VH-VL binders against Arf-GAP with Rho-GAP domain, ANK repeat and PH domain-containing protein 1 (ARAP1). Designs and how they scored, part 19

Target 1, 186 residues: Arf-GAP with Rho-GAP domain, ANK repeat and PH domain-containing protein 1 (ARAP1), of Homo sapiens (Human) (q96p48r954to1139)
Amino acid sequence: ASMGDTLSEQQLGDSDIPVIVYRCVDYITQCGLTSEGIYRKCGQTSKTQRLLESLRQDARSVHLKEGEQHVDDVSSALKRFLRDLPDGLFTRAQRLTWLEASEIEDEEEKVSRYRELLVRLPPVNRATVKALISHLYCVQCFSDTNQMNVHNLAIVFGPTLFQTDGQDYKAGRVVEDLINHYVVVF
Below, E stands for the ipSAE of ESMFold2; O stands for the ipSAE of OpenDDE; V2 stands for 0.75 times the mean of E and O plus 0.25 times the DockQ between their complexes.

## First folded at step 11 (VH-VL)

Design w6 (from w1 with light chain E53S S54L F55Q; framework fv_gevokizumab; at its last look DockQ between E and O 0.04; V2 from the best seeds 0.00; counts 0 for: pae E 12.9 > 2, placed apart)
Fold by ESMFold2, look of step 11:
Structure w6 (fold): chain C 186 residues (1-186), chain A 120 residues (1-120), chain B 107 residues (1-107)
Amino acid sequence: as target 1 above (186 residues)
Amino acid sequence: QVQLQESGPGLVKPSQTLSLTCSFSGFSLSTSGVGVGWIRQPSGKGLEWLAHIYWDDDKYYNPSLKSRLTISKDTSKNQVSLKITSVTAADTAVYFCAHRGWYTGYFDYWGQGTLVTVSS
Amino acid sequence: DIQMTQSTSSLSASVGDRVTITCRASQSIYDSLSWYQQKPGKAVKLLIYYASSLQSGVPSRFSGSGSGTDYTLTISSLQQEDFATYFCHQSYRLPYTFGQGTKLEIK
């Protein structure tokens, strides 16, 4: 086994973001920002599975069309892609370091530590984290309508991104911190 | 302290519905990222994944069996149930339930299994 | 479906031997590979996850290696309690599938 960025084995767009991630984020940004419970609700299992398999086989050939895909199917496919990454978005090597950073009491020191950790991620991982957190920041901006505030998003994405079992409060805290401090971290 | 225990009927006749229950302790399906799955093993053969369910009621089925399978949970009772309709001799197996983490993709704690025999 | 092939169905060895068990996926599974130990009458035990990570409580004589399609479980110095059947399992793509098993027997 080697250490490395297994995310880089995906089809990538011009900005080094996996096409799978870009397609899902773009579609939800267009069609899902006002959808109640976006990311918390589950899509139809068979549609989500077929979409994800198509994206894994050839993401460039899959185009999400307004009115033809349910936003919950797309959000579920994105979550499953991120959940199932072999090395995880934050990598096995950095996972514990990110979780430990969430315990820093001083906010300015914590933000500085997150910036340091982002620089240490492989380029594809870093670009993907930025794109995803930027998107979640936009989602919470519509929380009065979609009911998904920063805390709700952190509950969903903490376990998804950090692949935690029984420690998702720290993973949720990292996600919450990154969303809350998006402007200064990124 | 994670424990899982399968319970089932032992013997069923062809064409009946097989109902299985997994009772567990040391974790809760109210916890984000937690799931429980079912795996079976026919005598002298390999393991076959059947289905699993997550804390948010997201459900996954083996496509070759999907029309006959139903998985459900009762979070307050710490139970997960599996039903298999229209059973045949091919459904004779030891049935296991197991804990599955959302992000991990593996079954880290298993029950001891329960034998179900389908015979006329 | 992704087929997981364990080319050896049974393997005979002696206490103290170094044993390797192989598993091949029909396509790349990106280290989404786990190894399980099964003994009659006992719960199945997870040994290795993510191809090479050792599960808590598993003796350090067990190790996993490999990448892409080819994976190996190694027992560096076989002990009496290690005689069992070993399964690999992929969790990359549905349906999640197991190898047919390799039975490790006493010589």
Scores: ipSAE 0.008, ipTM 0.477, lowest interface PAE 12.9, mean pLDDT 85
Fold by OpenDDE, look of step 11:
Structure w6 (fold): chain C 186 residues (1-186), chain A 120 residues (1-120), chain B 107 residues (1-107)
Amino acid sequence: as target 1 above (186 residues)
Amino acid sequence: QVQLQESGPGLVKPSQTLSLTCSFSGFSLSTSGVGVGWIRQPSGKGLEWLAHIYWDDDKYYNPSLKSRLTISKDTSKNQVSLKITSVTAADTAVYFCAHRGWYTGYFDYWGQGTLVTVSS
Amino acid sequence: DIQMTQSTSSLSASVGDRVTITCRASQSIYDSLSWYQQKPGKAVKLLIYYASSLQSGVPSRFSGSGSGTDYTLTISSLQQEDFATYFCHQSYRLPYTFGQGTKLEIK
């Protein structure tokens, strides 16, 4: 895989989840859940770059080691990967529909709409969204320790996943909704 | 074929600095992902990781010895060096160097080791 | 630090025997476990990596298994050249550590 490749062109593991995403999420789950400011704090630029390049080159061959790869380096690599997806995780075609869904006032209708939109995603994208949101749900369970509640995670991942550079608050709302309603949406 | 060979002084006096050199062939520290590490083994005891260095000069040390260890590389000579300052009898051991992959995280090729005795 | 403990420091066996050496980590190391063979005057040899992957050139009679904290090296049919000391190693977290070793001797 190379920079600019679509999500489906990545090395895929079980359940159609890109190995690069699995490696990062798995590592952070193992040793980063209680890390203060996880996903908010930036890793070292050189370390993050080296890791991301390696993961893009051959994610299956990369084995992360605690102490050599800081959780902030790994989280930064993951965020950059997701941010740099050509069509974004939610695809260019469906991006606006996701953002519009966040404006639905009725919670039941909103959840139903998100379910519909998930079905419209390519299989790899849908699997990746589910895995990522599941992971973020787990992260926020430790918010008392890591200080990353649902809202804080949404602030970080909204711009990342929708490539908005923080200009559209609806991006964060979508992520926040998906985490809050993870059990019923997925 | 990957080969590594350690060289050292054999005998060092207490409080002096121990200098070790690892010469290798079959790979290059100019190659991305390549690393070389040092491991030692006191007589009749287990193995202890000391330090390793990667192609991009990224270095890692055993925290228990970090203050006394300095690892360096000479890519052009295919050599990695380790210095241990303020040695004591506890530093008497066979010292090994080994190839280490950044990707893999294990030591896949080892030298035969060199004995270093710390004695007055 | 992660402590690596091998169940036996010394083991006697005969040629043809099935031999099992165990290694326990003080915490989960998520299959970041490798096995090494050491013989006097020879370079240490990698046998198994990632708990169960056989290193290229290593005889198939060697195998590794386990997960979490408990791992096992198995020699299905011991050969004369297999009498040596075996070490487990974790590469999960710094500082990287080794087991104390298991010396396999001829009975």
Scores: ipSAE 0.828, ipTM 0.914, lowest interface PAE 0.6, mean pLDDT 95
ESMFold2 (binder alone), look of step 11: mean pLDDT 91; pTM 0.925

## First folded at step 12 (VH-VL)

Design x1 (from w3 with light chain Y30D; framework fv_gevokizumab; at its last look DockQ between E and O 0.03; V2 from the best seeds 0.00; counts 0 for: pae E 12.4 > 2, placed apart)
Fold by ESMFold2, look of step 12:
Structure x1 (fold): chain C 186 residues (1-186), chain A 120 residues (1-120), chain B 107 residues (1-107)
Amino acid sequence: as target 1 above (186 residues)
Amino acid sequence: QVQLQESGPGLVKPSQTLSLTCSFSGFSLSTYGVGVGWIRQPSGKGLEWLAHIYWDDDKYYNPSLKSRLTISKDTSKNQVSLKITSVTAADTAVYFCAHRGWYTGYFDYWGQGTLVTVSS
Amino acid sequence: DIQMTQSTSSLSASVGDRVTITCRASQSIDDSLSWYQQKPGKAVKLLIYYASESFSGVPSRFSGSGSGTDYTLTISSLQQEDFATYFCHQSYRLPYTFGQGTKLEIK
C-alpha cells in the first residue's frame, strides 16, 4: 500500500492530476474568476450531485460548457470530491504533521517545512495540491470583484482539504500559508 | 437578523416518534459552510449535543443516540427537522436548535428552546 | 469521548466581584473551547470562542484564558445581568461535549 493512492483510483491526465479536478478548475478559471462569492456560495444540491456522479463515472467524457453549467454547481462538485476522498488530499498519515507546521513562528523555517512535506506526498497528491493552490492564488487575484481573498478561501478550503468538521482551525492556516507563499513553496 | 425557533409536540407518549422543527431567518442553508444543530437539556441537567446538518446535506449524530436519530433539512423553507424514534422518559428535555459554522466549530445563535415531555 | 468538567456547580457572588469559572478537558483540546451563557427563558448566548476570543457584542468584562486541558472564564466586575449559568464546550473531536454548567447566583 502507498500513501495517497486514493487519488490513483481516478482517471488521471498526463500531469498526474485527476481529470475530475482539472475539468472543474479549468471551467472555473474560464468562467468563474469574477463571480461574486465563488467557492463560498453553494450550488443546487441535486445538480451538484448529478454533476459529481457524471464526473466520477467518466470524467474524460464530461465537457463543461459556458452557459450550460452554473459555476456554483461546478465549484460545489469540486469541493465535494475533495471532501469525500477516503484518505484526503494531504493523507491521513501526514495530516497532523502539516497542521503542526502551521505553528512554526519563523516564516523562512515554516516555508522550508512546507516544501519538505510536499516532497513527501505521493506524486498524484503533490501535483493536485500544486494545481489547486495555483488556482486559488488566481482566484484571490480577482478578490476586488469576486469578494474572495486569501483568508476567505482558506476558511473554505482548510476544512475541505483536511476533512475536518471545524475541529482544527490550523487547517485554514496551512491553506492560507500555501496561497500566500505560492511562488516560493512551489 | 439571525433568529431560530423550535417547534414540537409538547407531549409525546413512550414508544412514539418525537418530531421537532427548527425554523430560522437571517441566514440560508444555500450558503457554503452553514449548518444547524440540535442540543437538548433535561430538567436541571447539562447540555447534550444530538446532531447537526450542513448546507451540503452532510449529517453528524451523537453516537450514543445515532440509531434513533434522523436529521433533515428543507432549504427552500428555511427549516431543519429532527426525529427521535422509540422515545422514553429519558428523552424528556428542552430541545434547542442553533446555527453552526462548519469551519468555526461553535454554536453562535440559538433558539429559545421547546419543552418536550414523554409521559404515558 | 472527551469529558468536560466544571469543578463547581454553583457559585455565589456579589455585584462588583471578580468571578472565575473553570473547565477541565479529559485530554488536550488545542484551544477548541467555547463559553456559553444561559438564562431562564432566554436564548443561550456565545461569549468566548477559541478559548480567549470574544464573540461580537460581548462586554469587555468577559474574558477567557487557558490552554491544553485547563480553561477559565473570568468576569472582571460582576454586574446584575451576569447572574446566569455558564457552560464550556469543546469542538475539538466528535462527539462535541459540554461541561455540566456553573450556576452563578447572587449572594
Scores: ipSAE 0.005, ipTM 0.516, lowest interface PAE 12.4, mean pLDDT 86
Fold by OpenDDE, look of step 12:
Structure x1 (fold): chain C 186 residues (1-186), chain A 120 residues (1-120), chain B 107 residues (1-107)
Amino acid sequence: as target 1 above (186 residues)
Amino acid sequence: QVQLQESGPGLVKPSQTLSLTCSFSGFSLSTYGVGVGWIRQPSGKGLEWLAHIYWDDDKYYNPSLKSRLTISKDTSKNQVSLKITSVTAADTAVYFCAHRGWYTGYFDYWGQGTLVTVSS
Amino acid sequence: DIQMTQSTSSLSASVGDRVTITCRASQSIDDSLSWYQQKPGKAVKLLIYYASESFSGVPSRFSGSGSGTDYTLTISSLQQEDFATYFCHQSYRLPYTFGQGTKLEIK
């Protein structure tokens, strides 16, 4: 891993959320909640790359303004950032543990397990997961407009957050569970 | 600098309980994400993971030996203990303790090991 | 349990040689593979983690590669101090398991 590539090495806000994540989530919340196919549609490669580079260089100095950035570029930058985390958002050692939790049949037990795992995440990771899932919960509230229900978001973010190629459906299930049970898990 | 040191009885009789202690410095089991595990190595053989304990007292055991293993920690003394009951000659080995991160999953620092021989 | 099998139990080589040790898992371990060096009377040392990441202080001549079930430790130019036993380790699933070890001896 390169210097400054880990989640904890990022510029952090007051709530231990990386500023880069906050900038993207905030912009999409303001400008992209009703955008059809948000997070499913890809931004322009060059624009996404430039934005991501700027955010990685100095996220605090980046101010995304409505109308100046396409929401798909911002969403693509966020996904790429999360995908490229050296240890992943759920940490390297705990990937399987999270995936296995999704196999729990009893819903109460499953929710309890997710709570336990969240508590054990590094503070920055935990804060980031909470912020992201909260945001995705908000996004799916507009699924009638943006066509991104919980399932669709899980399909996108499962592979992204667990750094898989989409072959393991459990990754999506974890994300789906966290969104569906956001209120009781977080 | 992280350091671990194992201590044990050296010799144990069959059917008795083997008690091992890992003393460490350079880290604390009060720190989030910190864990300590035990691994053993019979002479001329490979390594076998035995048990692991984390800062929050979460414990894991090798299923093949779970019924005979008890791991515990004393955070104030920077020590982790392992007990193995009903020992046999098969338990003769060098026993290592090692630091392992909850988030990382590998053993990054090891002790030098302590030889334990089970013999009548 | 996941079985870890190293390509050979012993290997003879000379200083300056390129040495390769392979490790195979009985199932995919998702790069949760680490390599360790063991010398008599010394603490075991971590060399490589996550299949290809070098641990702090490890000489650059050590490298790891592989994915899925097959992994390799490479010493690009063997040094005198590298004669030791090397173990692979999977931390993918409980119980954690190790390879049988490969003793690297001087030719």
Scores: ipSAE 0.494, ipTM 0.824, lowest interface PAE 1.1, mean pLDDT 94
ESMFold2 (binder alone), look of step 12: mean pLDDT 91; pTM 0.916

Design x2 (from w3 with light chain H89Q S91D; framework fv_gevokizumab; at its last look DockQ between E and O 0.85; V2 from the best seeds 0.00; counts 0 for: pae E 5.8 > 2)
Fold by ESMFold2, look of step 12:
Structure x2 (fold): chain C 186 residues (1-186), chain A 120 residues (1-120), chain B 107 residues (1-107)
Amino acid sequence: as target 1 above (186 residues)
Amino acid sequence: QVQLQESGPGLVKPSQTLSLTCSFSGFSLSTYGVGVGWIRQPSGKGLEWLAHIYWDDDKYYNPSLKSRLTISKDTSKNQVSLKITSVTAADTAVYFCAHRGWYTGYFDYWGQGTLVTVSS
Amino acid sequence: DIQMTQSTSSLSASVGDRVTITCRASQSIYDSLSWYQQKPGKAVKLLIYYASESFSGVPSRFSGSGSGTDYTLTISSLQQEDFATYFCQQDYRLPYTFGQGTKLEIK
């Protein structure tokens, strides 16, 4: 049985963040921040699938090892987990509202709207968004080395987090805005 | 009940290839996440990790052995093999095989070990 | 390579004593540490994994603690069968490395 498919059904850490997300983010923070093309490069398909399967079965039992798990396999597993969430990180019910917020022209008003929308997310979703955006903020801090600036990360994570075709530019804008305004929004 | 047993030649001449076999029961290398590794202990010294292989044929080697190592498996026979080329006296040791999981990191079940002596 | 140091190579104690064995890593290993017991001619036995988790069937008198670079195996009440050599091992980063061992001699 595919138990634990939704975000709320995952094993959770003390901060209401799915353990699968924490494991991947923590590993990439330790070993991947200076890796060229992190999150843009694809991991090996078979290794990514095996890692994701292990994490879905029992994320608490998985301890990633520097030198065995390649950062691109871990980053690909995290992206696939987020893309395959049945309801998505921002939820299907709120997806369009988030995308519309990205079109607000006044930056102060847009930031205020994002804060409002975050409160409306389920607690696990809200904690996970904060953890992911905090992590991506750290990744872009190393962009001179890893070549992944805010725009590059938004191109990758917009479609991943909103699980969409067609309106990708708005999804990327949301991610870019959240990273750029991390301190004020969260 | 998980059990592993090493077998090897006992005595090997310098420059030859050392071949070791780990035969095991109580688990299968067809099982997702299963791995088997090799660890050795030279006389009067500590333990040294050599290599391990997973159910999906993914392999890892200790770089200090200068790529002299080859690990392989035969899933149908419940066996894992290790070859060490160009042996010297420094390769004299007790050789252990041990079970491990892909993401757990520890070696939970070990064989009894087999002594290999490199001597002319 | 991460060096694992057990500063005491040999330790003597009496049955019933509390014994501690220490292990230091050359860098942080994030609790990726296990403890093993080795007796001559016998299979090595896993005691503790993830710094503090007891492996199945291990007597409760064995416990692990520590974090960062400094880790400890404790035997709360030493038994006759605990005469052995004890090794720590890091499994954080390849190559996985072991401490030199601490031989526990029972008086």
Scores: ipSAE 0.139, ipTM 0.697, lowest interface PAE 5.8, mean pLDDT 88
Fold by OpenDDE, look of step 12:
Structure x2 (fold): chain C 186 residues (1-186), chain A 120 residues (1-120), chain B 107 residues (1-107)
Amino acid sequence: as target 1 above (186 residues)
Amino acid sequence: QVQLQESGPGLVKPSQTLSLTCSFSGFSLSTYGVGVGWIRQPSGKGLEWLAHIYWDDDKYYNPSLKSRLTISKDTSKNQVSLKITSVTAADTAVYFCAHRGWYTGYFDYWGQGTLVTVSS
Amino acid sequence: DIQMTQSTSSLSASVGDRVTITCRASQSIYDSLSWYQQKPGKAVKLLIYYASESFSGVPSRFSGSGSGTDYTLTISSLQQEDFATYFCQQDYRLPYTFGQGTKLEIK
């Protein structure tokens, strides 16, 4: 990872959310909530790469315009950004504890554990997780249209956020739990 | 210094194809993020966006005119062309080309415009 | 399409006056608004972008403000060269759309 690639080194908004994340989430919220297969479908490689490069260079100068950017390009850029974080969104130090928490059988205990783990995250990571999960909760509200229910989103974002190759199902469980319990966890 | 200049036929008959050319200097359509758009203005009326094209040949059209519009570029000549088919009197206007950056949204540099009259 | 409305099509003022031109969008455009100046026989000039950012070379007497659906261009002290037509434009969503223009005339 090159210098400036960590989450906290990104251009940050007022709520400690990286502007790059905000730009993507905001655009998809406005233009992509009803898009079939949102976050599952891949964008065009060249468009996704150019967008991601622009966002990484200066996210504040990027103003996505409805009708000019395909939502799959934007979603792919966001996923790639999150996947490429040096320590991952949940940090290298806390990664295993999050995965372990997903194995808690008692739902109340599990929610309490997730709350505890959120407090352990750096402020930028915590804010970003909250913003992302909030967004995904919104996306799944339109699952009848976009075909992306909580499970499908978890399949996509589990490996992305925990930087796995899909071999660890616990990653998806964490994401699924956070979306399902968004109101009480955050 | 960025400069743009529109050129057109001045007069076009109804049902014919209107061809416009934008010649520019001070920038290149080979540069990442660079775009050029067309805007028109009927006499005494407001401005209407028509189309724009980017360095990577990505094209966007006003949906109301999309079926009649074709935008293209010649990077080597620093030119952008716009064709409008099946013109009518409603297409009489001053036509402008303007520089626009990808993700910026505003038209920062404009040509002086060229008047096109559709008349039999 | 997003409709842009400038409530005043023509405005008379004198040199030195404070002038305000308003622009309203049919829906929120989240500050994706630009102001342009048009003079006969001259290239259109960008004055303000992103609602309140001044373009390079624009005199400080020009300023933009507003949010949501309502935006304002202000000329703090009108100069002789400022008599022109002013347009607002939204770049929030395609197709991009312009206001009908406000012609600023000398009183």
Scores: ipSAE 0.035, ipTM 0.677, lowest interface PAE 3.5, mean pLDDT 93
ESMFold2 (binder alone), look of step 12: mean pLDDT 92; pTM 0.945

Design x3 (from w3 with light chain S34N H89Q; framework fv_gevokizumab; at its last look DockQ between E and O 0.03; V2 from the best seeds 0.00; counts 0 for: pae O 13.1 > 2, placed apart)
Fold by ESMFold2, look of step 12:
Structure x3 (fold): chain C 186 residues (1-186), chain A 120 residues (1-120), chain B 107 residues (1-107)
Amino acid sequence: as target 1 above (186 residues)
Amino acid sequence: QVQLQESGPGLVKPSQTLSLTCSFSGFSLSTYGVGVGWIRQPSGKGLEWLAHIYWDDDKYYNPSLKSRLTISKDTSKNQVSLKITSVTAADTAVYFCAHRGWYTGYFDYWGQGTLVTVSS
Amino acid sequence: DIQMTQSTSSLSASVGDRVTITCRASQSIYDSLNWYQQKPGKAVKLLIYYASESFSGVPSRFSGSGSGTDYTLTISSLQQEDFATYFCQQSYRLPYTFGQGTKLEIK
């Protein structure tokens, strides 16, 4: 059976964050924050697949090193992992509720609703959302160099995290809201 | 460049509260992914992780001591504090603070430690 | 809790010797294993993380290996400054736990 299919089945790191996520985020933080178009550009398909297969087999055995793995291959592996999660990062059960929360007009009410929804996520999912959004906040801090502002990241990660075909603007809005309100939500 | 220094009372009476402060330089708790933790070494025993706190105020405690521990930070002063309530002789130890990153399971930079003795 | 056991509490060796220090976890920890060096009156130093990765500035004579439950720190040629106590530490699950230490002494 595939140990790498769900978040609850993953090898977990320090704060209940899947090792796959930790490895990729740590590498991008070290080597990719100044890379033009990070997360928007695609890595090589064969290298991305090879890396993801290794991570799924035994993520703890994978040690990403500068000069061995290209940042676009690592970013693509992370995105594919998140998109392929059977229940999604925000869970199938809560997906609609998250998307509907993005339409709340009162900003204070919306932020409060996001905090409530985070508490209701399984612990591993909540830790992973926090880790990922924290990372994306840092990526946009380098937007003058990498050209990936909050809006650009939301376009990439909205469909990825909510596992849509890109036709539902609410997914991007959730991601943008979480990045913009990182300090008060988390 | 990175430096941490512990300060504490030296001597504490049983049943009192032990207060420790970690003062550091070369990094800031306003920085994404930064954390500071506390580890102690009781006399004749090995190292014991107590607690750590991250830049976003997320806190983690050793479950065996959790009811007695409080960790807090003052980002503007570059300080992290640890309180241990209801101390006994078993709390006599050298107390270390150490830097850690959010993604890692290691403590990369440590202070020199401060001895705290619990004695009547 | 995951128990970390260093079966050797004290080890005698001479300058130039190859030294191996072992660490066993009570369950698989999936390479989430760090090694530290402690000298009296000095700050503790991180040597190895993720079982085998060398921390910045650590001499190449220090190396880590192992998997699953069994991990090893090797010092390929002891130097005078290497006489110290060495601790392993797991970061797989809370609470993060340390081995009891292996004191490396002059033979």
Scores: ipSAE 0.007, ipTM 0.493, lowest interface PAE 11.6, mean pLDDT 86
Fold by OpenDDE, look of step 12:
Structure x3 (fold): chain C 186 residues (1-186), chain A 120 residues (1-120), chain B 107 residues (1-107)
Amino acid sequence: as target 1 above (186 residues)
Amino acid sequence: QVQLQESGPGLVKPSQTLSLTCSFSGFSLSTYGVGVGWIRQPSGKGLEWLAHIYWDDDKYYNPSLKSRLTISKDTSKNQVSLKITSVTAADTAVYFCAHRGWYTGYFDYWGQGTLVTVSS
Amino acid sequence: DIQMTQSTSSLSASVGDRVTITCRASQSIYDSLNWYQQKPGKAVKLLIYYASESFSGVPSRFSGSGSGTDYTLTISSLQQEDFATYFCQQSYRLPYTFGQGTKLEIK
């Protein structure tokens, strides 16, 4: 795979999750949950780039080892991968519907809407969203240590997943909602 | 270029079943995200959404008419069909079919409509 | 069901005029509002979706605004071909519902 390839064109692992996503998430789960500012701090550009290139070339052959890879390089690689998806994780076609859902005031209705939207995502996208949000839910459980609560994670991943420059607060709200309501949405 | 064309009987007697067909081109109901809906308009009145169907055969109906409506698709023929049972004079209207994306809520391409009159 | 009400059933205007058509929902629809143009004997056309997004090919003179329950379609400078009936439609909740329409006529 190369830059510009769709999510579904990536090497897929179990449950239709791209291996590139799995490798990064797995490593951060093992080594980065208590890292201060995880996903907020940037990795070294050159290291992040090399890692991302390797993952894109053949994610299945990449084995991240504890102590050999800085968690910020891995997290940066993951964010960049997600940001660079041609249609975004939530697809270009459904982008506005997701943002619209974040405006719903009734929590039950909002949760129901997110469920409906998830069902209509391509299988790989849906699986990836679930895996990512699950991971972020885990990350925020350690917010006392890593300083990354739900809001902070939403600030980071909103623009990343919806490919915005941070101008649309609704992107962060979607991510925040999905993390907060992970148990009932997924 | 997306095109839709409705076809119907023109005239239907009360209590009978109205069958409508939407033939389309420029898109396929095998494509992810594609849907087709039916909307009707009584003379001099507003538009009423009836039903829509998607590529994965997911169907939605107006609750007020659900018991009388059946929507279906034939992907190989690029057609969507709508049946309305037990018609009355209240079902006299111009019937439109329209293309839509999934959950966008808007209909971006419409047919010209076909008039159906319910009369004894 | 969500009721959609357009403030005016008919409106007379001249070419070049700024025209505003309003649509009100019985409850908040969170910008899930679409505008359509209907002309006799022709297919209905989508103009605006998601309250303010212009559909492809729609002239720039058409714009949509609003939030909550109140929405507006604006034609900045009316053209001869713009004389038609305009409908709003909420797509927030099923069943989708339309306004009664506003017929724009030549003064």
Scores: ipSAE 0.000, ipTM 0.559, lowest interface PAE 13.1, mean pLDDT 92
ESMFold2 (binder alone), look of step 12: mean pLDDT 92; pTM 0.945

